# Designs tried in a protein design chat: VH-VL binders against q9qxn5. Part 2

Target 1, 258 residues: q9qxn5
Amino acid sequence: FRNYTSGPLLDRVFTTYKLMHTHQTVDFVSRKRIQYGSFSYKKMTIMEAVGMLDDLVDESDPDVDFPNSFHAFQTAEGIRKAHPDKDWFHLVGLLHDLGKIMALWGEPQWAVVGDTFPVGCRPQASVVFCDSTFQDNPDLQDPRYSTELGMYQPHCGLENVLMSWGHDEYLYQMMKFNKFSLPSEAFYMIRFHSFYPWHTGGDYRQLCSQQDLDMLPWVQEFNKFDLYTKCPDLPDVESLRPYYQGLIDKYCPGTLSW
Key: E = the ipSAE of ESMFold2; O = the ipSAE of OpenDDE; V2 = 0.75 times the mean of E and O plus 0.25 times the DockQ between their complexes.

## First folded at step 2 (VH-VL; framework fv_rocatinlimab)

Design r2a (at its last look DockQ between E and O 0.18; V2 from the best seeds 0.00; counts 0 for: pae E 7.9 > 2, placed apart)
Fold by OpenDDE, look of step 2:
Structure r2a (fold): chain C 258 residues (1-258), chain A 123 residues (1-123), chain B 107 residues (1-107)
Amino acid sequence: as target 1 above (258 residues)
Amino acid sequence: QITLKESGPTLVKPKQTLTLTCTFSGFSLSTSGVGVGWIRQPPGKALEWLAVIYWDDDKLYSPSLKSRLTITKDTSKNQVVLTMTNMDPVDTATYYCAHRDYGDYEGWYFDLWGQGTLVTVSS
Amino acid sequence: EIVLTQSPGTLSLSPGERATLSCRASQSVSSSYLAWYQQKPGQAPRLLIYGASSRATGIPDRFSGSGSGTDFTLTISRLEPEDFAVYYCQQYGSSYTFGGGTKVEIK
């Protein structure tokens, strides 16, 4: 999986990342965080949000071309099988891509899907297509944002770093706002599961606190399921709904603010 | 140093489209963080935000008026254009363009305004 | 959408008196996203305060902003003759929104 060298979807994927790496700036991310930070766009349940993903195909995914809602259940069931004792972790599998609903609200996919990276500092080598996609990013011409640390202090912690805007950060903030009763590990998984330069590439350690490093294994564990559950054999979603509704009721019940 | 000036028709008939141009100097929309917004004010009433366009061509519209509004920029001419369709007498107002400032976690306001132009919608 | 309600609608005071203007939000607003403007008759609005409590360039220290959450206040410690005007609060979230304004008039 994650084949960025060949395949029928390669051109689409590259185009999405080119736009992302061009337009994701400190100002852009700041604007979007504020814009969505009041969570006044919609009132709905988690299951309603899952249903909305039926109409969404992730254009940054080189491996699959089917609705993202199936991937949510695939991921959740993979986790359920491997970690039957952690029902909260099952729910994380279901939730992790729900932030992609922003695309259905009119946001371009380069502002919603794909790998994430810190803005406000120089992109590191493990960022996908790093050598060919950042040339037109205006922040890299700004001395404040063009060095390795950029606007950040050494080991300031990822909580103090502006990540590129997308479904990860949106859902993380949404979960905080709505006071999900999930453990801190869940929040890290949601916020950073797309931060591949970090959890897979081994980059951006100069920005990490000890807490970040302590949480890294959880993000890596989640990533195993996010990658390997993407198969053409789709789950019987209707048969799974009662179980996951029970988890939703336990950790994030009712009508939520999106 | 920074100046903004609104121009366009001062009289519009009902159902017609209003086109206003903001010509500015002292800054450029090619500069990272810069934005230009439109705000209107009916006579004797409160301010109402209409739209904003940013240096990166991102746009934001008033939710209630979104279907009627279009904002564009010509960076080379230092101009921003606002169009509003299906004008009604209720849309009679002074229309302002304004500069959006930028700073770290700042710029969520308009620091410099044009003098405004009164647009009357009447048969 | 966040609605800003300003009170009172009109405030009648004399020069030298203290003016306290209220801006209430329908939901919580970050202090960083709250601004105040002054508008005199026949003029465009002028930025007074940004970030709820920071004075814009050239604004006298008799103007001050405070507040958090849903309640914000603009204070003019000692009114000058030139301070009689309409004042608007403004927030940024999913959109830009203004309050209904408070008119400070001479008693």
Scores: ipSAE 0.670, ipTM 0.852, lowest interface PAE 1.0, mean pLDDT 93
Fold by ESMFold2, look of step 2:
Structure r2a (fold): chain C 258 residues (1-258), chain A 123 residues (1-123), chain B 107 residues (1-107)
Amino acid sequence: as target 1 above (258 residues)
Amino acid sequence: QITLKESGPTLVKPKQTLTLTCTFSGFSLSTSGVGVGWIRQPPGKALEWLAVIYWDDDKLYSPSLKSRLTITKDTSKNQVVLTMTNMDPVDTATYYCAHRDYGDYEGWYFDLWGQGTLVTVSS
Amino acid sequence: EIVLTQSPGTLSLSPGERATLSCRASQSVSSSYLAWYQQKPGQAPRLLIYGASSRATGIPDRFSGSGSGTDFTLTISRLEPEDFAVYYCQQYGSSYTFGGGTKVEIK
């Protein structure tokens, strides 16, 4: 999994990351945070949002080429088998990619999907395609943003780092806005699950606080299910729906603001 | 050396359209990362953001007022124009334009403001 | 949308005293994206602090900002006559939201 050196999807994946690494700048991210910060695009339930992902194939994923809605149930069921007593964690699996609905509202996928990275500082070596995709990013020609720390103070904490814009941050903020009754670990896992250079690559430690260190094991545990449940043998969604609707009713009921 | 100044009508009747102009100097709105925003303040109340227009003509609007607002620019005249339709007495406020610059890595806030212009909406 | 609640609403002090103004967010705000403004009667707001703690150019060192998460503070270490004004906090990380203001007035 996460084969970025060969495979039938590589050209699509590389193109998505080239666009992402070219266009995700401090200015771009700041404007997107304002654009989406009021959650005024749509009113719908969680299951309606899951259904919208039936129409989305993640162009940044090198491993699979099927609709993202199936991935949500695959991840949730993997967690359920391993952590049967943590029903909130099952729901994290279902929810974690719902921010990808922005792609269905006209956002290009390079602003929605894929691995995230900090803007405003030099990309570190474990960023996918790092050596071949950033040369046209105007921030990296700016000495304020091209050093290891860039615009950041040492150990400022990931909450104070401007991450590239995408589904992680959108969904985190949507969950806060709608006051989901999930534990703080759930919010953190969703917010940083695409930050592979950090949680898997070991990079960006110079930006991390103690809170980030304490939460890292949760993100790594989630990542096992996000990554290792992908297979072409897709779940029977209809049989699973009643269970997950019960979790939705418990933690994030009703019509939500998106 | 940045200055901004708001101009337009000071008295508007209900249901009319307000047009305000921000005339500025000391920067170009064609410079990458630069933006001009509009903020209003009803008498005795808090500041409320309305809209912003960026150097590349991208625009963002306050979601609650989006259907009533239009922001445009004329970079050759150093002007930004805000139009607000269907004015109501509740829209009585001082209207400010303000500068925003991406080129300073800490410039996501409004660093320099015009003096403001009071617009009264009254029958 | 994030709501910023400032307290107290009015702070009555004498010149030379220390002023402490509070801004509380309804949900966590990155300290990198919080600003403070001063507004004197009949004037536009003036930027004092950005990034929760960084002073804007030309702002005296008696003004300082601190805080993180949901709780932020503006401190004026020794009030001068020109400091009697209304102070607003603003977040600019996920939307442009202003607090309701704290009026600092002469006791």
Scores: ipSAE 0.026, ipTM 0.609, lowest interface PAE 7.9, mean pLDDT 88
ESMFold2 (binder alone), look of step 2: mean pLDDT 89; pTM 0.910

## First folded at step 4 (VH-VL; framework fv_rocatinlimab)

Design x39
Fold by ESMFold2-Fast, scan of step 4:
Structure x39 (fold): chain C 258 residues (1-258), chain A 123 residues (1-123), chain B 107 residues (1-107)
Amino acid sequence: as target 1 above (258 residues)
Amino acid sequence: QITLKESGPTLVKPKQTLTLTCTFSGFSLSTSGVGVGWIRQPPGKALEWLAVIYWDDDKLYSPSLKSRLTITKDTSKNQVVLTMTNMDPVDTATYYCAHRDYGDYEGWYFDLWGQGTLVTVSS
Amino acid sequence: EIVLTQSPGTLSLSPGERATLSCRASQSVSSSYLAWYQQKPGQAPRLLIYGASSRATGIPDRFSGSGSGTDFTLTISRLEPEDFAVYYCQQYGSYLTFGGGTKVEIK
């Protein structure tokens, strides 16, 4: 459970969102899609990437700093208990934050972590710190991007919306590039799991297609398992490795392009 | 009117570090959508991109050269600086800085270029 | 890395003739992220075309770009004396890479 109105890390969280909301523009996001689009930063396995996450602290998290690999296994195990018949969904829990490794390659935290929002249109009220963090964003001074629909057509579908750049969109594109053999629901969850203004806040309905309405329950289901707490049950990661290696071998084997 | 001009040493010894400065006028690197890049060309050879820097201090480097390159900007002086470590005779080239304004267009193509500065690595 | 292969390496032509220059990418270049430059001896490159087919400001209409995916072409419909130069293609879909160049020289 996250709390953005109080907590020992609130100032750091606010600073991250102020930087994010200042610098995430249509141009910035388009550039990041080009920069990462060839997936030539590193070649490594999923388990190697999981290990790299332990070098990161999520500066957008106001409540708990703990190793990202623990959160990944904890999320995966929660899903496994609730959905034992959907092994691909267990793997989604393990994978969901792997895009955060961009921070180890020099990306600032505001371009890696935190809640996402559509660029190219006026931010809606449920966007984190919406009332105090967008003043310096140049797109909000541009008539093309400062209206409710901005650059978008009504009900264009989230697949046609340019989301702020972060671990969601990066990991989604990486999974598609490497031809992960996961169902479409998995790709949708990964792409939009941090889009809290939509799946939790109820905003941006004017951009949504029927596909988005159909997929919303899946994203909401995933979100139940992705919440931080100050007193987590710690998973026995070593005992879990063989199970998750089996899922990796099934859906996204070998050395991948990142 | 936009102008860019490269400056730095014309002769560098092997294993030394090269520092080049691009000084520009007619635009500000604090303006959203603006960036500056560095491209080099060995004598009689093709163009090779090295690095770019954006108005928001974001940076992108050629993957093959990334470990040797640092790009920085001083917005108040209208300057972009490229540093390249461990110079080798094969790094002998004309080095160019070039302008990009994103406006309505995405991606890195360079509409305006400096005259270039020849850097020879020898002895 | 996307490798751009330009062909031919050299074109020997007379003023008034049509020049056709090829640029082949090792993988698909998405969303027309391809530019063309002209370079004369001792001078900096000059932008001709961006987005595969859009002429840069001040570029004469005898220059045109076309193509998509992996195959791109620069066409000069009627060569003028000032068009004899080296031409480079550049992709900006994944980092930035330049082709090896095509030299257009007078017969």
Scores: ipSAE 0.000, ipTM 0.479, lowest interface PAE 13.5, mean pLDDT 87

